# VH-VL binders against Glutamine--fructose-6-phosphate aminotransferase [isomerizing] (glmS): the designs that were tried, part 23

Target 1, 141 residues: Glutamine--fructose-6-phosphate aminotransferase [isomerizing] (glmS), of Sulfurisphaera tokodaii (f9vpa4r286to426)
Amino acid sequence: VIEEIKNAERVIVIGAGTSYHAGLYFSIELNRLGINSLPVIASEYYNVRSKKGDLVFAISQSGETIDVLQGIRMMRNSGAKIISLTNVIESAIARESDYKIYMRAGPEIGVAATKTFTTQLASILFILSVLKKENLKKMEK
Below, E stands for the ipSAE of ESMFold2; O stands for the ipSAE of ESMFold2 at other seeds; V2 stands for 0.75 times the mean of E and O plus 0.25 times the DockQ between their complexes.

## First folded at step 10 (VH-VL; framework fv_disitamab)

Design t1 (from r1 with heavy chain S104W; at its last look DockQ between E and O 0.90; V2 from the best seeds 0.00; counts 0 for: pae O 2.7 > 2)
Fold by ESMFold2, look of step 10:
Structure t1 (fold): chain C 141 residues (1-141), chain A 123 residues (1-123), chain B 105 residues (1-105)
Amino acid sequence: as target 1 above (141 residues)
Amino acid sequence: EVQLVQSGAEVKKPGATVKISCKVSGGTFSSYAIHWVQQAPGKGLEWMGRINPSGGSTYYNQKFKDKATITADKSTDTAYMELSSLRSEDTAVYFCARGTYSGWYAPDYFDYWGQGTLVTVSS
Amino acid sequence: DIQMTQSPSSVSASVGDRVTITCKASQGIDSYVAWYQQKPGKAPKLLIYAADSLQSGVPSRFSGSGSGTDFTLTISSLQPEDFATYYCQQYDSYTFGGGTKVEIK
């Protein structure tokens, strides 16, 4: 997954509600690392024209968020690749993604939003930490 | 397996109206736009319009805006296209086709097609 | 409207031949192109989307290429079941090319 993020022309991060806020943070940090990124509120997905070379990072705790699912479907029509971050194996969003990141093994039922948000942030921070380490290595003489 | 099954062939007189049905089985009906495509005898394909089955919003090719009316019935998982004031040049096979999402008119391509409905307008 | 100029209109070929079909858009459409196969009396079948992405279940002898305005469908080695008419479609605003009939030589 890390290579796909590094090689993307643009990383589009889509989520709804609290997942949007996690995605906004991710997008900001990606831009600080020199990776072109655009955060998208899932209900406004139609305002974004995707293109080949884009990578769509979809955040959905259930993997069934309708606006996220519609957004990745539309954006895939350009040839963009889809990464999903979900809590549910074999959810609709996960099944329709090219790459899948699961925060925990097994079903995620009844998890409080704040607990799940913390787990999303942990996953995002791990990805960012790997990207930061790779960036520092490339700056070595 | 997703299937689109259209109503049978129709023979009509000039000036008449025809309503073609497209019943969708498999998948979630309201999650995917339904598009309509005309193919005149021996000719190519021409896009006519689409409907978002969830809210019923439509978008039409300008050529067909005054000819076709597209509707959907979520309770029966069926889309319809009505052609009014039929003329001989409306003789064609009409296909329904399923898009990949439903919330916006474009960009979309058609991964499942109905079998087609021949409408013949006789003199 | 975005016109799709498809060529050739017809090609006569033998089993095993490589067949190349082209479409040219009247303006830039990025990679918003699909290719369909239609056999006589049947509905079109999706082969390629996003200019070069192979639809699930489509044989690997079919491939697509291009971006912007110039697009190509290639059949690397014709099989008997590939004799059909092929259409490109831009889906930025939905227009089809005029079709290419692939016939037995």
Scores: ipSAE 0.548, ipTM 0.842, lowest interface PAE 2.2, mean pLDDT 89
Fold by ESMFold2 at other seeds, look of step 10:
Structure t1 (fold): chain C 141 residues (1-141), chain A 123 residues (1-123), chain B 105 residues (1-105)
Amino acid sequence: as target 1 above (141 residues)
Amino acid sequence: EVQLVQSGAEVKKPGATVKISCKVSGGTFSSYAIHWVQQAPGKGLEWMGRINPSGGSTYYNQKFKDKATITADKSTDTAYMELSSLRSEDTAVYFCARGTYSGWYAPDYFDYWGQGTLVTVSS
Amino acid sequence: DIQMTQSPSSVSASVGDRVTITCKASQGIDSYVAWYQQKPGKAPKLLIYAADSLQSGVPSRFSGSGSGTDFTLTISSLQPEDFATYYCQQYDSYTFGGGTKVEIK
């Protein structure tokens, strides 16, 4: 997953409701790391013209959000690859993605597993921490 | 296994109408747009229009906008295309085809096709 | 309207030959191109989408390439079952190329 994010020409982050807000944060932090990113409200997916080389990062805890599902289907038609962040195996969004991240709570997040926004943020923060760690290693080399 | 099964061949006189059916089985009907494609005898393929089966919204090739009417019946998982005021130049094989999503008219490609329906308009 | 100019209109080739078919779009269409195979009396069958992505179940001897305006379909080693007409399609607004008839002689 981390290699796909680093190599993407653009990371399109799609989500609905609270997942959109988590995705907005992710997109902002990706841009701060020098990774081109565009946050997308799922219900307005058709306003984005995807291109080969794009990576679509789809956030849906249930994995069944219809606007997210329709959006990734449309965007795949350009050859874009799909990463999903869900909490349900074999959900529609997970099954139709190229790469799957299932929400994994650390000790704090495992205790708060009933709070959807914080588990989404924890997963995003973990991904960002790995990206930052790899940047530091490259600079040291 | 997804299949699109179309109604049988039709022979019509000029000025008549015909309604072609396209029954979808083995998949979720409302999740995918249904497109229609014309192939005149010995000719290539031409896109006619599509329907989102969930809400019934349609989008047509301008050439066929006054000729074709595309509808869907979610209760029978069947799409229809009606051709009105038939002329001899409407003689063709008509295909239905399934898209990959249904929420917007483009971009989409067609991963499953019906067997085609020959409509012959004579005299 | 986006025109898709497909060439050649026909190819006479032997089993084992490498066959290439091209489509040129009248304007840029990124990678929104599909390729279909149609055998006589049959419906078209999807081979390639997104210019170069192979549809599941399609033999690996088929490949696609290109972006922008120039696209190709390649059959690396022609087989007897590949006798058919091939169509490109741009799906930004849905137009087909004129077709290429592949005849095995």
Scores: ipSAE 0.475, ipTM 0.824, lowest interface PAE 2.7, mean pLDDT 88
ESMFold2 (binder alone), look of step 10: mean pLDDT 91; pTM 0.939

Design t2 (from r1 with heavy chain S104L; at its last look DockQ between E and O 0.98; V2 from the best seeds 0.00; counts 0 for: pae O 3.0 > 2)
Fold by ESMFold2 at other seeds, look of step 10:
Structure t2 (fold): chain C 141 residues (1-141), chain A 123 residues (1-123), chain B 105 residues (1-105)
Amino acid sequence: as target 1 above (141 residues)
Amino acid sequence: EVQLVQSGAEVKKPGATVKISCKVSGGTFSSYAIHWVQQAPGKGLEWMGRINPSGGSTYYNQKFKDKATITADKSTDTAYMELSSLRSEDTAVYFCARGTYSGLYAPDYFDYWGQGTLVTVSS
Amino acid sequence: DIQMTQSPSSVSASVGDRVTITCKASQGIDSYVAWYQQKPGKAPKLLIYAADSLQSGVPSRFSGSGSGTDFTLTISSLQPEDFATYYCQQYDSYTFGGGTKVEIK
């Protein structure tokens, strides 16, 4: 996963509702790391022209969000690769992605919307921490 | 498995109308656009238009906008194309084909095709 | 709008031959190209999408390449079942190339 993000010409981060907000944060932090990134509201997926070299990072807790599924299908038509961040093994979005990341929620998260955002954010923070660690290693060279 | 089954061959007189059906099985009908393609005898392929089965929105190749009417019936998972004011130049095989998503007319490619319906227009 | 110029119109080839078919778009279309195979009396079958992505179930002897305006389909070792007509398609706005008939030599 990490190598695909680093090597992408652009990381398109697509999500709906709460997942969009998590994706927006991810996209902002990717840009701070020098990785070209574009956050996309899932229902507006048709406003993006994808190309080879794009990596699509799809965020959907259920893995069944219709607008996200339609978006990754369209973007795949250009040869973009798809990474999914879901909480459901073999969901539609997971099955249609090239790479899959599954979220894990702690037992203390009670409200469904809060739990979804917290687990998404935790997964995103972990990915960012690995990317930051690799940047530090490059600077040591 | 996804399968598109079209209605049988038709022989029509000039000026008549024909309606070709395309029944889709093995998938969620409303999630995929249905496209129509003409192939005149001994000729290549030409895109005619498409429909989003979910909302019924259509997009046509300008060449066919006055000839073809594309509709869909979600209750039977069937798309239709009606050809009006038939002329001998409309003699062709007509294919339906399934796209990979439904929300925008392009970009899309066609991963499943119907068997084709020959429409012959002769006096 | 976007024209796809496909060449050659026909190819005579033997089993085992390498066959290369080209399509040129009248304007840039990134990688929005598909390739289809059609046998007489049959529907087209998708081989390649996104210029070079092999459709599931399609033999690896088929490959695609190109971006922008120039695209190729290659059959690395022609098999008896590969004698057919091949079409490129741009799917920015849906036009097909004129077709290439691959026939037995």
Scores: ipSAE 0.451, ipTM 0.820, lowest interface PAE 3.0, mean pLDDT 88
Fold by ESMFold2, look of step 10:
Structure t2 (fold): chain C 141 residues (1-141), chain A 123 residues (1-123), chain B 105 residues (1-105)
Amino acid sequence: as target 1 above (141 residues)
Amino acid sequence: EVQLVQSGAEVKKPGATVKISCKVSGGTFSSYAIHWVQQAPGKGLEWMGRINPSGGSTYYNQKFKDKATITADKSTDTAYMELSSLRSEDTAVYFCARGTYSGLYAPDYFDYWGQGTLVTVSS
Amino acid sequence: DIQMTQSPSSVSASVGDRVTITCKASQGIDSYVAWYQQKPGKAPKLLIYAADSLQSGVPSRFSGSGSGTDFTLTISSLQPEDFATYYCQQYDSYTFGGGTKVEIK
């Protein structure tokens, strides 16, 4: 997936509610790394014209968020590729994505929303850390 | 599997009205726009309009805005197109087709099609 | 309105031939192009979306290319079941090309 992010002309990050805010953070950090990125509120997906070369990073804990699902369906119509970050294997959003990242939370029991947000951030931070290390390696060569 | 089954052929006199049905089976009816396409005898394809079955919102090709009325019935998973004030130039095969999402007029393409309904307007 | 100019209007070809069909849009439409196959008395069947993405279940001998205004459908090795009429469609505002009939030589 890291190769897809590096090669994208633009990374569109789509999510609803808490997932949107995780996506906003991701998008800001991508732009700081020189990767063109646009955060999108899932319910406003129709405001974005996707193009071939776009990569859509879809964040949905359940993998069933209808506005996210409708958004990735529309954006695929331009030939954009879809990466999903979900907590549910074989969810609708995961099944309709080209690349799938599944959140694996630790054994913590309690507030599911807190665990989901922490896992989303952990996944995003890991992706960012790999992208940063790749930039250093590229500079060596 | 997704299937779109249309009502049978119709023969009508000029000035009459016809209502074509399009029954959708398989998949979630309300999640996908239903589009209508005209094909005159020996001619190509022309888009007529579409409906979002969830809320019933419609968008029409301006050429057909005063000719066609598109509706949907979520309880029977059926879309309809009514053609009014029929003329001989309305003789054509009419297809319904399923889009890939429901929430906006465009961009969309049609991955499943009905078998077509021939409407013949004569006399 | 976006005009889709499709050419040629017909092709006479033999099994095994490479067939190329083109569509030209009157203005830029990015990659919002689909290609359909239609056999006599039947509904169109989707082959290609997004200019070059192959629909599930469509044989790999079909391919699409292009962006902006110029688009091409290619059949790399024509088979007996490929004799049909082919249509391009832009889906910014839904206009079809005039069609290309592929006939046996």
Scores: ipSAE 0.514, ipTM 0.834, lowest interface PAE 2.4, mean pLDDT 88
ESMFold2 (binder alone), look of step 10: mean pLDDT 91; pTM 0.938

Design t3 (from r1 with heavy chain S104Y Y105S; at its last fold request DockQ between E and O 0.98; V2 from the best seeds 0.00; counts 0 for: pae O 2.3 > 2)
Fold by ESMFold2, look of step 10:
Structure t3 (fold): chain C 141 residues (1-141), chain A 123 residues (1-123), chain B 105 residues (1-105)
Amino acid sequence: as target 1 above (141 residues)
Amino acid sequence: EVQLVQSGAEVKKPGATVKISCKVSGGTFSSYAIHWVQQAPGKGLEWMGRINPSGGSTYYNQKFKDKATITADKSTDTAYMELSSLRSEDTAVYFCARGTYSGYSAPDYFDYWGQGTLVTVSS
Amino acid sequence: DIQMTQSPSSVSASVGDRVTITCKASQGIDSYVAWYQQKPGKAPKLLIYAADSLQSGVPSRFSGSGSGTDFTLTISSLQPEDFATYYCQQYDSYTFGGGTKVEIK
């Protein structure tokens, strides 16, 4: 998945509620790394015209968030590729994505809602750490 | 397992109305737009309009907006198209087709089609 | 209204032949193109979406290409079941090409 993010013409990050805020953070950090990215509130997915070359990064803990599912369906119609970050194997969003990342719960700290946001951020931070290492390698060349 | 089954052929006189049904099975009815397509005898395909079954919102080809009325009944998983003030040039096969999502009018393509309903308008 | 000019209107071909059908859009439509196959008395069947993405269950001898305004459907080796009429469709606003009838001989 790291190569798909690096090579995308634009990374569209879609999520609802706290997943949108995690996606916003991801999108900001991608842009700081020189990767073109657009955060999208799931309920407003129709405001974005996707194109072939776009990569859609869909964040949904359940994998069943209807606005995210409708959004990735619309965006696939452009030929965009879909990466999902979910916590449920064979959820609707995971089944309809080209690449699947499943969240794994880390050590439990705090209440359930806080833990789920933390695991989203942990997954995003791991992806960012790999991207940062790759970016440094390119600069050395 | 998704199937769209349309009502049978109709013969009508000019000025009459007809209501074609399209029953959807094997999927979540409200999650997918239902589109309608006309095919006149020996002619190609022409898009007529669509409905979002969840809220009932419609979007029409301007050519057909005064001819066709598209509705849906979520309790029976059935979409309908009513053609009013029929004329001989309305003689055609009418297809319903399912889109890939329902939340916006475009972009969408049609992955499942009904078998078609022939409407013949003659005096 | 975006017009789709499809050519040729018919082609006569033999089993095993390579067949190429083109559609030209009157304005840029990115990759929002689908291709359908229709046999007489039957509903159309989706073959290709997003200009070049093969629909599940469609044989790999069908392929699509193009972006912007110029689009192509290719059948690499015709089979007896492929004699049909083929339509392109732009789905920015939903217009179909005029169709291409693929006939034997």
Scores: ipSAE 0.559, ipTM 0.846, lowest interface PAE 2.2, mean pLDDT 89
Fold by ESMFold2 at other seeds, look of step 10:
Structure t3 (fold): chain C 141 residues (1-141), chain A 123 residues (1-123), chain B 105 residues (1-105)
Amino acid sequence: as target 1 above (141 residues)
Amino acid sequence: EVQLVQSGAEVKKPGATVKISCKVSGGTFSSYAIHWVQQAPGKGLEWMGRINPSGGSTYYNQKFKDKATITADKSTDTAYMELSSLRSEDTAVYFCARGTYSGYSAPDYFDYWGQGTLVTVSS
Amino acid sequence: DIQMTQSPSSVSASVGDRVTITCKASQGIDSYVAWYQQKPGKAPKLLIYAADSLQSGVPSRFSGSGSGTDFTLTISSLQPEDFATYYCQQYDSYTFGGGTKVEIK
C-alpha cells in the first residue's frame, strides 16, 4: 500500500459524507508530504478524468456506498489502481479493489457515524505516520 | 455468469418499424449500461447508443439519433432498441452489449455481448 | 467525433507468426482503448481494455500498448483459433477502427 501511494502520479481520494471529510484530511496531508492528491465527493465522481498512473483511494465504512462503487468502476477504465478502506470483508467495494485495507470498528451502539469516522481517521493517521517516517529517512541522508 | 440474449431475426418492408429485445441474466441489471452496436453485412462495427437502465437516460451516436430509440424495462431486465422508418441500408446485425458501470455516458467498454439480431429490409 | 484509423485492413499470416495491428486516434484519448476479436457469425469478444490491460481469460499471447493517440495490439505467436477480425475502439465517445482481418496463409 505505502509504496503504491508514494509511486502514484496522483492519489484520488473518494468518499461520501463523513468518509469524504476523512478523505479531504488525508488528501491535504498527502499534499503536504509532496504527494499529488485530489479529494473527490463520491456523488461528483464523473467530474474527474482518471488516467493510467492514478491511484484511487476509496473510503467506505460499509463497502457498499453506491456512488463510491460507481466511481471506482469508472476510474478503472483508464487503468487506475484501486485501494479500498472499508470495515466489511467481501463488500462490493472491497471485492472490486486491487488493494484492501480493513479498518476495525466495534458494533454501532447508540452512536450513528461517530465511531466509524474516528476509525477512518485512525487508519488514515497510521498511513500518514508511515509515509512521514519514510520522508524523514530520505532527509537524514 | 452474465448473459445477454437477443430476440430473433426479422424481415421487414421499407418504412416499417422493428423492436429488438436484449434480455440480461446474471449480475445486477440496473448497475450497468446497455450499449447497441450495428454491423452492416460484411462491414465493421458502429456504436449506436447506450442507456442507463436505472433511470432510463440515454446517449446516442448522432448518426442514429433520429433512427433508434433505446429503452429499458427494469422489471424484466430487458433493454430494447426500436428502429423506425426502415430502409434497405438499415439491413444489418444489431448487437447489445453490457458496459462496466451505468452512472455516466463515458468512458466505458463492453465486456459482455448479445448474440446479435439480423434485421433484413427488403421490398 | 474521434476517428480511429486502424491498419492494416488485412494480413495473411501463418501459425506461429507475430502479428501487430495498430490504431491511431485523431486526438488524445489517454488509455481509453479496447480491443475486440470477432469470428465469423459471432459477437465480438473483449481482449484488452485500458490500452494494455488483459481481460480475464484471454491468453497471454495477446498484448496491448500505447497511450495518447497511437495504440497497438500484438499476438506474439499466432494460433489457429486467432484467425478472426480485430477491432480497436476508443471509449471516450465510442468509435471503432475499421477492423483488421487476420487470415491463414
Scores: ipSAE 0.569, ipTM 0.850, lowest interface PAE 2.1, mean pLDDT 89
ESMFold2 (binder alone), look of step 10: mean pLDDT 91; pTM 0.938
ESMFold2, look of step 11: ipSAE 0.537; ipTM 0.835
ESMFold2 (binder alone), look of step 11: mean pLDDT 91; pTM 0.936
ESMFold2 at other seeds, look of step 11: ipSAE 0.559; ipTM 0.846
ESMFold2, fold request of step 13: ipSAE 0.538, 0.550, 0.536; ipTM 0.840, 0.841, 0.833
ESMFold2 (binder alone), fold request of step 13: mean pLDDT 91, 91, 91; pTM 0.937, 0.937, 0.938
ESMFold2 at other seeds, fold request of step 13: ipSAE 0.503, 0.535, 0.544; ipTM 0.830, 0.839, 0.843

Design t4 (from p4 with light chain S53Y; at its last look DockQ between E and O 0.90; V2 from the best seeds 0.00; counts 0 for: pae O 2.6 > 2)
Fold by ESMFold2, look of step 10:
Structure t4 (fold): chain C 141 residues (1-141), chain A 122 residues (1-122), chain B 105 residues (1-105)
Amino acid sequence: as target 1 above (141 residues)
Amino acid sequence: EVQLVQSGAEVKKPGATVKISCKVSGGTFSSYAIHWVQQAPGKGLEWMGRINPSGGSTYYNQKFKDKATITADKSTDTAYMELSSLRSEDTAVYFCARGTYSGYAPDYFDYWGQGTLVTVSS
Amino acid sequence: DIQMTQSPSSVSASVGDRVTITCKASQGIDSYVAWYQQKPGKAPKLLIYAADYLQSGVPSRFSGSGSGTDFTLTISSLQPEDFATYYCQQYDSYTFGGGTKVEIK
């Protein structure tokens, strides 16, 4: 996964609701690391023209968010590669992605989605920490 | 497995109307655009238009906008194309095909109906 | 309106031959190209999307290449079941090439 992010011409981060906010944070931090990134509200996926060299980072806890699924389908048609961050093995979004990251969040009870957001952030922070370590190693040369 | 099954061949006189059906099974009908493609005898393929079944929105090839009317019925998972004011030039096989998502473009067609021959003969 | 100029219009070939079919777009279309196979009396079948991605279930002897305006479909070793007509399609706005009939020599 980390090599695909480093080699992408652009990382498109797509999500809905709280997943969009987690994705926005990820996109901002990627840009700070010198990785070209574009955050996308899933319901507005049609406003983005993708192409080969793009990497799509799709965030959906359930893996069934329809606007995310439609967006990755469109972007796959353009030749982009898809990484999914989901909590459900064999969900539609996971099945239709080239690379799969699973959050392993515990069960959600009731309306509160705080655990989901925290797990999304934890996964994103881990990816960012690995990317930061790789950049530091390059400086030491 | 996704299948698109079209209505049978039709023989019509000039000036008549025909309505071709395309029933989709083995998938979520409303998640995928349905496209229509003409193939005249001994000729190549020509895109006619498409419908998003969930909202009913359509886009047409300008060549066919006054000839074809595309509709969909979500309750029966069936798309329709009506051809009006038939002329001998409309004699062709008409295919329905499924896109990979509900948008207009970019998209390619991963499943096709078997085709419906419409013959317009005096 | 984007024209797709497909060549040749026909190819006479033997089993085992390498067959190359080309399409040229009238303007840049990135990699928004699909290739279809059609046998007489049958519906087209998708082979390639995004210029060079092989559709699931399609034999690996089929490959695609190109970007921008120039695209190719290659059959590395022609098999008896490959005698058919092949169409390119740009799917930025949906135009098909004129077709290439691959016939037995």
Scores: ipSAE 0.552, ipTM 0.845, lowest interface PAE 2.4, mean pLDDT 89
Fold by ESMFold2 at other seeds, look of step 10:
Structure t4 (fold): chain C 141 residues (1-141), chain A 122 residues (1-122), chain B 105 residues (1-105)
Amino acid sequence: as target 1 above (141 residues)
Amino acid sequence: EVQLVQSGAEVKKPGATVKISCKVSGGTFSSYAIHWVQQAPGKGLEWMGRINPSGGSTYYNQKFKDKATITADKSTDTAYMELSSLRSEDTAVYFCARGTYSGYAPDYFDYWGQGTLVTVSS
Amino acid sequence: DIQMTQSPSSVSASVGDRVTITCKASQGIDSYVAWYQQKPGKAPKLLIYAADYLQSGVPSRFSGSGSGTDFTLTISSLQPEDFATYYCQQYDSYTFGGGTKVEIK
């Protein structure tokens, strides 16, 4: 998935409520790394025109958030590829995505007493750390 | 498996009204737009309009705005299209089709009903 | 209104031939194109969406291409069961092409 993020023409990050705020943070950090990114409030998905070359990063703890599910369906109809970040294997959002990241399956988490935002943020920070390490490797060339 | 089953063929006189049903089985009815498509005898396909079953929101091809009324009943998972003031030019097969999400566009139709022939004859 | 000009209106070809059908949109529609097959007395069947994505269960001899305004459906090796009329559809606002009737010689 790291290669897909790096090579996307635009990373559209979609989420509802607290997942939107986690996605906003992710989008900001992607832009700081030189990766074009657009955060989207899930309930406003219909305002976004997507196209081939877009990568949609969908954040939903349950994997069943209706506005996120509708948004990724619309964006897939436009030819975009979908990465999901969910906490439920075989959820609707996970099943309908091209790539799947599961929050509770993270190797360092083990057990998570925390839910939603903190688990989402931990997953996002891990992805960002890998992207940052790859950026440092490229600079060393 | 998703299936769309339409009501049977109708023969009507000019000026009458007809209501075609489209019962959807499989999937969550309210999550998918239902579209209607006309095919006149020996002719191509023409999009008529669609409904979002969740809130009942409709969008019509302006050509059919005053002819067709699209509704949905979530309790029976059924969409309807009523054609009013029928004329001989309204003789056609009418298809219902399911989109992949509840919005207007962009979408394509992956499941279709079998079609309902409406014949308007004096 | 976005017009879809589909050509040819009909084609007669032999089993095994490569058949190419084109649609031209009156304005840019990105990749918002679907292709349908319709046999006599039947409902249309989805073949291709997003210009070049093959629908599940559709034989790989069908393929789509194009973006913007010019789109193509190709049948790489025509089979007898491919006798049908084919329609392109733009789904930015829902207009069908006029159809292409494919007849086996």
Scores: ipSAE 0.503, ipTM 0.829, lowest interface PAE 2.6, mean pLDDT 89
ESMFold2 (binder alone), look of step 10: mean pLDDT 91; pTM 0.942

